VHH binders against Formin-like protein 12 (FH12). Designs and how they scored, part 45

Target 1, 299 residues: Formin-like protein 12 (FH12), of Arabidopsis thaliana (Mouse-ear cress) (q9c7s1)
Amino acid sequence: MASNCEKMLSKIKIPLPDMLNAVLDLDSSAVIIDQIKNLIKICWSKEEMDRLRNSAGGDKEVLGKCEEIFGELMMVPRIEPKLRVFAFKVEYPSRVSDLKMWMHTIIAATKEITGSVKLFRIMQTSLTMQVLRGSNVECGLDSLVKLCDNVYLMHDFCKLLDFGNDLVHLEAASRIELETITNKMQELFDIEEEVNDEFLASENDGANFVGYRNVVHDFLCTIDGDKQLLNILYAEVGGLVNSYIAEYPSGVRFKEATNILTRFVETFYKSREEIERQAEAEKEILEKRKMNIKQNGNL
Below, E stands for the ipSAE of ESMFold2; O stands for the ipSAE of OpenDDE; V2 stands for 0.75 times the mean of E and O plus 0.25 times the DockQ between their complexes.

## First folded at step 19 (VHH; framework vhh_7qbe_3)

Design n7 (from j8 with S53G T54S I55T; at its last look DockQ between E and O 0.69; V2 from the best seeds 0.00; counts 0 for: pae E 2.04 > 2, unsure alone 58.6 < 65)
Fold by OpenDDE, look of step 19:
Structure n7 (fold): chain B 299 residues (1-299), chain A 123 residues (1-123)
Amino acid sequence: as target 1 above (299 residues)
Amino acid sequence: QLQLVESGGGLVQAGGSLRLSCTASGTTDYMGWFRQGPGKEREFVASISSSGGSTYYADSVKGRFTISRDNAKNTLYLQMNSLKSEDTAVYYCATDLSPEQWKQLWESGYEYWGKGTRVTVSS
């Protein structure tokens, strides 16, 4: 137990008063998030500190340092919530950015998919051909799955169709789960509530915390603004995904659809490369034959 | 470019019969019929191989419809018996395109199927 506290303390490289000031100012420029996380952990170890105090066998210097840290922390009302607010503030920009990026990626990918005339044509043609041949294909996406398994048919498509980089965001979108977005958004909103709770509670912290309240208030305002934007984006994502499902009634989830499409695109490109290689090889053979014929006087 | 012209559609009473024809400018390995009813998606009806040795039917039309092909006339037929109100649709002829035909369609920016022939079954 003492060793854990010591390890945690050893990781704190910035003077505690400076860290606390940064926390109260919500100034992330001066403090490393890992240090804050360590402090949060220390706050939960009060029982361990008491044990250390009662243990006659600990390093007095370490104990002294621990006591000092705890003493300083205890002077700040609700230090743990404040540390959490600070930690959230530090991570907040990246969290919001990630959410925005994910949603924009999905939006872009969905628009590309639904707007791709080439993709639509491929699916319809593939479906028609396979159905005519007696294949049990139910929809366009299913036809693509089957097409990926039919090398000859795929090669025919590759030779005839200029299907390029029309789906730029497809791969990235295929890596994103809608549930993840929902969960991350909810997490953000839950933390917002915690920040709000701390803000409300801080009303009784005294005159020395007016500055803290002001910066927390500003932070809450920022969160509220971002929340509005995120909700709008989320609504757009939902609308597009629903529209996509309506357009491609396969009963397939969005994630599965994007996976199918990704696989198809990959297979298509691989097949194209193979065809090109074969064509080059054939060309070389023909050229060699022509040269040989010419050399032998047969032309 | 392969051209398909459907004919034979019309108004028929339930339980009645109708014969559709599709004249093609060429022959392909497989030809078939699709239909699109009001408010419904286009669905497969039947297909036949070039030799006529292989035929496929949707479950909804199996036993009632018969697909046949006359290669000499480049014509596809669909004999529809025991027609039901649910059979009301525009019927389209389709082909399994050759690679060359595919290329032509792709390059031409083909977007639509033929006009089809309308079949209306009244109760």
Scores: ipSAE 0.316, ipTM 0.736, lowest interface PAE 1.7, mean pLDDT 84
Fold by ESMFold2, look of step 19:
Structure n7 (fold): chain B 299 residues (1-299), chain A 123 residues (1-123)
Amino acid sequence: as target 1 above (299 residues)
Amino acid sequence: QLQLVESGGGLVQAGGSLRLSCTASGTTDYMGWFRQGPGKEREFVASISSSGGSTYYADSVKGRFTISRDNAKNTLYLQMNSLKSEDTAVYYCATDLSPEQWKQLWESGYEYWGKGTRVTVSS
């Protein structure tokens, strides 16, 4: 029993007292998040923590090294919630940064798609050409799917237009699922609730924890400020995405529409590369024929 | 510069008829009609090839509308018979151009959809 716990604890690189001090100071610079996650996995249920506290009141030398370390850990009031608050604080900046980046990418891509005159002209031209010729398409987006399957028509469009830098964020946006953003925002707000619950519960921990409570309060203020920004971005994403997909048949979602556009752009530039290769090969053949005529005339 | 000008719209009683015209300032390939009703998406109505040999119709207008073309006058027609209140819309002319004509239009700032011609069918 004790030997398994000692083996697990030996993988922790920072002495347990130093880890506990860093956790209670909420000093993320002192502790590696993987070590905290391992410690959280080792923590027992509330019932087991209460039993260990009663046992730790006896002779600690009899309990074994691992149980003694757990005994010291469990003497901190609500240590498992405090460890979770610390883990949240360590990972929090990257969680907010990811959400901001994902939402800014969608906002930028959606504005580029709806604002690209070149894309609009290609979609409108493709739709009109196909519908006038009897094709069964409902919108410009559907027509792009069929355009990708028509090598000769795609060739004509490749000669007419170049998107340039119109759609810089399109590929990045095509990799983003909107449900993932919603879920990750909910996870972040659930974190705030857990942090607030520990803040309220720590009122009973005594005067020694006033410093801890001040740091947790500051963290809650940071979360609340970022929550306001993230909610504003989320509302903007919703409005822009709704406007963007409203031009397509019912049942087309953001990801489907964006994937069609990404496939079209990829096929477009692949076709341009093929045109350039064919032109270079023809030029090389003509130059070789010219060289052969000149060489034969010299012989 | 290529220009497409729609005309012939107006107010008609249900069951009545109208003839729409679209005059082109130059040679065009396929030409056709689209329409946009109040609160609805723009939809295809009918099209005709440059030779007049191929015509296509939306199911909602088949048998009631006839598309035709007078190449001597560079004019596209839409004969609309047995009009219904559902036919109330702004009607737009559109064309399928050669690659050279498309390049010229885009360089000159051509907007694909013009003002169209309004058709109102009264009960």
Scores: ipSAE 0.389, ipTM 0.802, lowest interface PAE 2.0, mean pLDDT 79
ESMFold2 (binder alone), look of step 19: mean pLDDT 76; pTM 0.770

Design n8 (from i4 with W102L; at its last look DockQ between E and O 0.81; V2 from the best seeds 0.00; counts 0 for: pae E 3.0 > 2, unsure alone 59.7 < 65)
Fold by OpenDDE, look of step 19:
Structure n8 (fold): chain B 299 residues (1-299), chain A 123 residues (1-123)
Amino acid sequence: as target 1 above (299 residues)
Amino acid sequence: QLQLVESGGGLVQAGGSLRLSCTASGTTDYMGWFRQGPGKEREFVASISSSGSTIYYADSVKGRFTISRDNAKNTLYLQMNSLKSEDTAVYYCAVDLSPEQLKQLWESGYDYWGKGTRVTVSS
């Protein structure tokens, strides 16, 4: 622990009192989050604190500094919760932004998928053709999977059909797990409760903490506002996903569906590129032949 | 443009028989029948190759329905025997598409499905 304290101390660029003031002001502008995390770790290790206090060995200067840090920390009521609130405040914008981004991506992708007449037509046509030919295709999505494995059929589709880039958010959406969104939202809400608990507890911290309570209160208000928005977005995501499942009754999970579609789109474009390359190559050959014929006086 | 016209549907009692016909404007490798019942998804019924050598049936209609094809008339048939209430549906004719047909269909924005013919089996 002494080594940990030493490491921490080596990373501290600002005086501890200033850091604590920043924590109480919920001002992240002058504090590095890693320093706060380290302080939190120190707070959790009562045993380590005792060890440090009782340690007769090592660098006395470092030990002294560590003791000073602990002393300062212990002067603040519920310093650990306060540090956690601060840490959460620092990370909060990013967390909310990520959630919003993920949900918007899913919303956009789902709308693109369900609104894509071209995709629907391809799926329907592929399914019908394969079924007529005796394939054991269960649904449109399954037909796309099989289409990806059928080079000739894919080639025909790629060569003849103008399937554009109308599924702009599909790939990004395929990388997002709905469960992740749910878990991250829940985590956010759980932490909110923690912040609220600290807020309530801070009522007894004394007159010197009125400012702290005010900033925490403001933060809670911000969280509440964002929570409402996130819930609205989440509801929209849920509705769209359900709608999608209803339109594509394959029993396939949304994530699996997006993966299948992503693979199909990728394969489609790759195949198209190959066809184009081949066409160009053939054109060049023909042109060369024509030139040779002209040179020989045959045309 | 490929056109499909279904006919032969109607009201029939359970255990009865109907014969459906589909006239196509062109010849395709495979032709077949699909159906869509009330509140149900469209499902495969039967298909037949151009030569008639390859035939597929849905399990639900096997032994009761017979698909046949007259290439000279570009007509597809479905003889339905021992009809059940579960066979109540709109029946659609479908054709396998050549690349050229696929392109035409795609460019025209034409719906792959015709109007279908309604079969109602009463108990």
Scores: ipSAE 0.701, ipTM 0.918, lowest interface PAE 0.6, mean pLDDT 87
Fold by ESMFold2, look of step 19:
Structure n8 (fold): chain B 299 residues (1-299), chain A 123 residues (1-123)
Amino acid sequence: as target 1 above (299 residues)
Amino acid sequence: QLQLVESGGGLVQAGGSLRLSCTASGTTDYMGWFRQGPGKEREFVASISSSGSTIYYADSVKGRFTISRDNAKNTLYLQMNSLKSEDTAVYYCAVDLSPEQLKQLWESGYDYWGKGTRVTVSS
């Protein structure tokens, strides 16, 4: 048990008083987030320390070191919630930035997909031509899957069209999991609730905590503003994705449809590269043949 | 330059018959018919190869509709018998375009689909 306590404490690399002061000032420049997470684990283990205090008694030096450290932690009212608020504040900017980036990528990609006349024309003509030949292809998206497997027909299509900048966010959007966005949004809502609970509970902590409470209040205002903006983006994502998927009757999900389109675009440009390579090879052969005719001089 | 002109639609009573035609200008391989009913998506009806040796029908029209073509007239036909109210739709002809024909169509700004010909089946 004493070994468990020492293991937990060995992960803290900054003197505990300095770490606690940084937490109370909400000064993230002084504390690494991994060390604060280890400190939270120590607070969770207080019950084990109390049990050790009551039971063995044989190794007073180990017990005394553990009690001294927990004693310092207990000098701060509701230290565990305060540590969690600090950890949230440290991680918050990156969480919001990631959510904004992911949602903007999906918004841009779905607008590009639904607005591309070139993509619509390829899907329509690919579907029509395959169905005329007896294929039981259900929709334009399914026809693209089969088109990727037909090298000669794909080569013909890649001569006809260049998507240019029609689908520039498609590949990035194909890597984004919608469930992850939903879960990360909910985590931010839970964070606001927890920060607010600590703000209210800290009213009676005394004059030493007025500065802490002011910083927490400012943080709550930041969270509330960002939450409103993120909810607007999230609603737009939902509407655009639902409109995009509604065009496909087989119950295709966003991830499936977007992956099919991404594979199609990749295959399209690989085929275009092969056509360019073949054209360069033929040009080189023709120029060598032309030079050989001139050097012959008797034609 | 490819041009597709559908004709032969009209109002007919259930159980009746109509013959649709489509004149194509240019070289085609497969030709066929699609239709779009009120509030529905465009669906396949029938197709036929240039030789006439390969013919496909949607299950909903098998035994009632007959597709044929006259290559000398460059014309596609759809004989529709035993018409039902469910056959009410705008009927479009379609052709299997070469890459060159498709490029010309897209560069001209024309839609792949023509205006179609309307068939209305009354009870």
Scores: ipSAE 0.323, ipTM 0.782, lowest interface PAE 3.0, mean pLDDT 80
ESMFold2 (binder alone), look of step 19: mean pLDDT 76; pTM 0.762

## First folded at step 20 (VHH; framework vhh_7qbe_3)

Design p1 (from n1 with V95R; at its last look DockQ between E and O 0.68; V2 from the best seeds 0.00; counts 0 for: unsure alone 58.6 < 65)
Fold by ESMFold2, look of step 20:
Structure p1 (fold): chain B 299 residues (1-299), chain A 123 residues (1-123)
Amino acid sequence: as target 1 above (299 residues)
Amino acid sequence: QLQLVESGGGLVQAGGSLRLSCTASGTTDYMGWFRQGPGKEREFVASISSSGGSTYYADSVKGRFTISRDNAKNTLYLQMNSLKSEDTAVYYCARDLSPEQWKQLWESGYDYWGKGTRVTVSS
């Protein structure tokens, strides 16, 4: 117990009053953030401090340090919730940025996939050609799976067109799981409730906390604005994804479809590179033969 | 030059027969038939190789429809027997194209699919 307490206390490098003032001012410097996270780990209840006091025995130096920290923490009403609000505020911008990036990537990729005339033509061509030849392919997407597995057939299709830059977000979108987006959005909305609870409770803390309450109110306004935007983006993702997968048999999921397309694009360009390498090698051989013929003809 | 001309559709009573034909310009390896019924997506019906040795049928028409071709006339046939109301559709001729022919079609702006020939099976 005393060794565990000593390890946690050693992580507090800034005077506690300075850290508490930074929390109340919601100052997000990197050094303060690290120290606040350490402080959250050692927020002891009065009951926990009493148990430590009774069980510490003769280790007065550890007990004195613990009581000093506890005394400073207990001077602030609801210090644990206030520390959590601070940590939420620090983490919040990156969480929103990640969600926006993931949803933008899916939106962009889905628009590229459904808008690519070249991809549509390849899928329809592959499907038509394979079913005419007796394959049991069920849809255009399934036909691409078969195409990827047949090097000779893939070489034929590589001659049909250049893809250009039709599908630039496809690979990035293939790494994103839609359920993760839903879960991360719910975590943000749970944060909103916790921040709101502290805002309401801090009304009873007195005039010294008006500045804190103003910053927390502004944070709540930020969360509300982002919530509206994120819900609109999520609805757009859902609509675009549903429209995209409606072209396939019921039960095909977004991740399955995008993984098939990603594999197809990768295989397509690997096949083109091989064709180009073979053409350059043959060109070099032919040029050497032309040199040998001219040299022998002059002898 | 890549055109396919379908014919032979019409109104027929259930249990009756029709023969569809399709004339193609030029030689192609596989040819076949697709159909699109009211409110349904286009579906595969049957196909045949240039030699006539390989034929394929959708399960829904197997045993009732026979695909054949006459390479001297560049003509594809679909003999449809024991017709059912479910066979009511527009029937489209299809052909296998080389990569160069696919590129030509796409660059020209013409659709691969023609207007087809209408088959209506009455109860």
Scores: ipSAE 0.505, ipTM 0.849, lowest interface PAE 1.6, mean pLDDT 81
Fold by OpenDDE, look of step 20:
Structure p1 (fold): chain B 299 residues (1-299), chain A 123 residues (1-123)
Amino acid sequence: as target 1 above (299 residues)
Amino acid sequence: QLQLVESGGGLVQAGGSLRLSCTASGTTDYMGWFRQGPGKEREFVASISSSGGSTYYADSVKGRFTISRDNAKNTLYLQMNSLKSEDTAVYYCARDLSPEQWKQLWESGYDYWGKGTRVTVSS
């Protein structure tokens, strides 16, 4: 397996000094994130550094280049933390955006579910019908599960109900795990602490790092602002989910509920399509019969 | 519009019997009884198929209650024997409509329940 250093050498598109300058300037436009990640890996491997320094058996040219890389890296105080800060800064907008998107999706879906009169009617009707027919269904959600498995009943509902696109965000929400949101938020907060530590540590790095410190400071301010917003959204998500559970005391978790509903919606639409196809087929048969009668002179 | 009217409720002593009736304004497929006790959610009691050939009972009433129907009279019955205090509730008649009937109901408003009849069992 090629050493991390060898891998890095194979991916270097810009001179290392220029890359380091970009890192110190926190200029994401000048460096590819993968290169930074590779550099971080190199920094973590003290063993590899020692091996490269002491190894006489490898490709001399590769070793020389690796030594040069390490030499350059060592010239920067706390290069690893700085690289990590840079990497985090590059990924930060997308991470925050994803969190916001996920939470908004959950919020929207929950509101759609709880606000859908049609869905509620479907659940109640289905439940009543199934119970009358001897089913052991106890709640509306369970009823939907069984409804999905009963083609005839589903077709009846499809004929009856104009179930429109009331649950626009349901499918997307069904793919989101609340635990993921929590974990990703926590990760951001943990990394923020690391950034702050580096900021504090960089106080004595010298006059050449004043610009770096200013940019890091601004970044920390940005994170703090976003953190407040994310916490507000998270609180809203929690409130809505809890409210949902209170309204649907079936003991079913939110994720499970969204999955059941998603399956129902999908099955509903499929059934509708099938009904339409059957209707079309019948129409075609009738038309063919009419044509045949006309051709045979019987009418 | 299909209407359901429950009757036969009243006060009865524990261990006593009562017979409920539900009159429908039209023909229905499955019919059944639900009940709602004080502070409780509405729960299933019994149901019967259109022909009367199949009957279903909640575990809590099995062996004590008997559901039947007279299609000529468009009437559903619930014979309640060995009544307990726990049977105290408003009893509702329910219907399982044909697809066409459901469509009409959906368009006019969702109501497959009667107004209910109160049964009180005293200890």
Scores: ipSAE 0.472, ipTM 0.827, lowest interface PAE 1.0, mean pLDDT 85
ESMFold2 (binder alone), look of step 20: mean pLDDT 76; pTM 0.776

Design p2 (from n1 with S50G; at its last read DockQ between E and O 0.85; V2 from the best seeds 0.59)
Fold by OpenDDE, fold request of step 21:
Structure p2 (fold): chain B 299 residues (1-299), chain A 123 residues (1-123)
Amino acid sequence: as target 1 above (299 residues)
Amino acid sequence: QLQLVESGGGLVQAGGSLRLSCTASGTTDYMGWFRQGPGKEREFVASISGSGGSTYYADSVKGRFTISRDNAKNTLYLQMNSLKSEDTAVYYCAVDLSPEQWKQLWESGYDYWGKGTRVTVSS
């Protein structure tokens, strides 16, 4: 098995000094994240160098290149933390974007659900009808579950009651786990702390690292700004979701609720399509019959 | 136009009895009672079929409450015996509307629920 160093060497597109300069400049445009990850891995394994020395017993070129890599890395104080900061910087925009997207999706979906008069009416109607008729239904969501299993009742609802496409974000929201948001948020904040630690430690790295410190400082400022926004969004998500689920006595989880609603919406639309198809088919049959009657003169 | 008028509520001591009445603008296949206690969600109490042959009760009221109806008078009744503090609520009459009737109700802008009648059971 090729060592991590060997694997990295095979993928290197830019000289190591240039890569390190990019790291110190926090310039993500010039470096492949996988290369950085490989370097990080190499830094964590002090045994890697020894292993390479022992394993490369026949390839002096590979060993030489590896030694060069290690030599270059050792010239940078706390190279591993710096590489991690850089890696985080590279991934940071996507991580923040994803969090924002997820939270906005949840917020939008929750608002759509709670604000949908049509959905409320359908649930109320379904619940009331089923409960009055002796069904063991505890809440509106439960009634929708049962409604989905009753094709005839669903068809009646579809024919007579209006239900529009006002739950635009529901499907997307049903795919998002709140725990994921929480975990990813926490991870982001933990990494921020690491970046801050590296920033503080870099004060003693010397005059040559003033530029690096400035860039890291700017990055920290960016993170702080984003963190504030993310916290606001997170609070909003929590408030909306908690308020929504509190409306159901069964203590249904948000994901479960959204799944139920998604299924209902899908079933409802399918039922509508079926009704429309049937209506069209009947119309065609009637038209054909009329034509035949006219042609045969029998009425 | 759907009109539900509940009556018969009041203050009663625990162990006491009350009889609620609901006058509906029309007769439906099923009619029933719901209630909403302080800080609680509206919950099902009892229902009765058009013929009176089928009755359903919440577990919490089973054996204590009796639902009945007079179709000639379009009136629904709830006899409540052995009342408990937990029975304190505003009681609402419910009717089983067809989807078409629901649609008409919504289009009319009227509320499905009446004003309800308040039942307070003192300890």
Scores: ipSAE 0.569, ipTM 0.857, lowest interface PAE 0.8, mean pLDDT 88
Fold by ESMFold2, fold request of step 21:
Structure p2 (fold): chain B 299 residues (1-299), chain A 123 residues (1-123)
Amino acid sequence: as target 1 above (299 residues)
Amino acid sequence: QLQLVESGGGLVQAGGSLRLSCTASGTTDYMGWFRQGPGKEREFVASISGSGGSTYYADSVKGRFTISRDNAKNTLYLQMNSLKSEDTAVYYCAVDLSPEQWKQLWESGYDYWGKGTRVTVSS
């Protein structure tokens, strides 16, 4: 515990009173968010401080600094919640931006998948041809899996069309975990509850905290507005994903379908690149033969 | 452009038989039948290789349906015996197109699937 306290103390790079004043003024221009997070890590309970005091083998210099930190933290009512509110306020814009980006990416990708005539044509063609030839193919998605496993058939198919801009969000969507969006949404709403709880609890903290309470109130209003937008996007994500999956056999999940499509598009374009390289190599061979004919004519 | 014309559909009593035909305007490789029942997705029924040497059937029709072809007439047949009410559907002829023929079809704007031939099985 004493070596862990020393490690955490080394991360506090400005005087603690100045840092706490910046937090209570909600002045992010004076404080680096990493230092606030370090303070949260060392918000010791009275029980934790008592255990540290009772350590006969503890470093007296480190213990003295720990006692000073504890004393200063205890001067602010509910300092740990107030530190968390400050950290939330600093990180909040990026958290909302990330959620919007992730959800818009999923929305765009699912709309592209369900709306692509080119993808529909390839799935129709692949399924029909493989089933007619006696292959064990359950559906259009399954036909793409089997197409990827047949390099010669894929070479024939990749010549037929270019998806262009039909599926531009697909790869990015494949990197997004739906459970991560759900968890991050819940975390953000839990943050709102914590901010609101501190706002209510701070009513009796005194005149020195009126400015703090005003800024927290404004922050709650911002959160409430964004919550409305995020809930609309989340509902749209859910509806589009369910509609996309519903057009396939039971048991196919979003992750499975999206991975199949991503692998297919990757394999499709790898095959196009190989065909283009082969065509360029043939052109170079023809050009060399043409040049040799000219050189022989000069001799 | 390759043309397929289905015929032979009609109304039949359960347990009865029908024979469907599909005439192609040119030479073909694999050919087969698909069907689409009311409110259902189109499903595979049977297929046959260009030589006639290989046949494939959906489980729901095995033992009751027989696919065959007459290459001299460019004609595909489906003999349907022991018909059931669940066999009621529009039946579509299908052909194995080359990748280039698929591209030509897409550029033409014509649908791959024709009008089909309707089979109705009465209880």
Scores: ipSAE 0.553, ipTM 0.870, lowest interface PAE 1.4, mean pLDDT 82
ESMFold2, look of step 20: ipSAE 0.482; ipTM 0.841
ESMFold2 (binder alone), look of step 20: mean pLDDT 83; pTM 0.850
OpenDDE, look of step 20: ipSAE 0.081; ipTM 0.574
ESMFold2, fold request of step 21: ipSAE 0.472, 0.443; ipTM 0.838, 0.829
ESMFold2 (binder alone), fold request of step 21: mean pLDDT 83, 82, 83; pTM 0.847, 0.843, 0.846
OpenDDE, fold request of step 21: ipSAE 0.439, 0.400; ipTM 0.797, 0.777
ESMFold2, last read: ipSAE 0.471, 0.488, 0.431; ipTM 0.835, 0.848, 0.822
ESMFold2 (binder alone), last read: mean pLDDT 83, 83, 83; pTM 0.846, 0.846, 0.847
OpenDDE, last read: ipSAE 0.496, 0.503, 0.530; ipTM 0.823, 0.831, 0.841

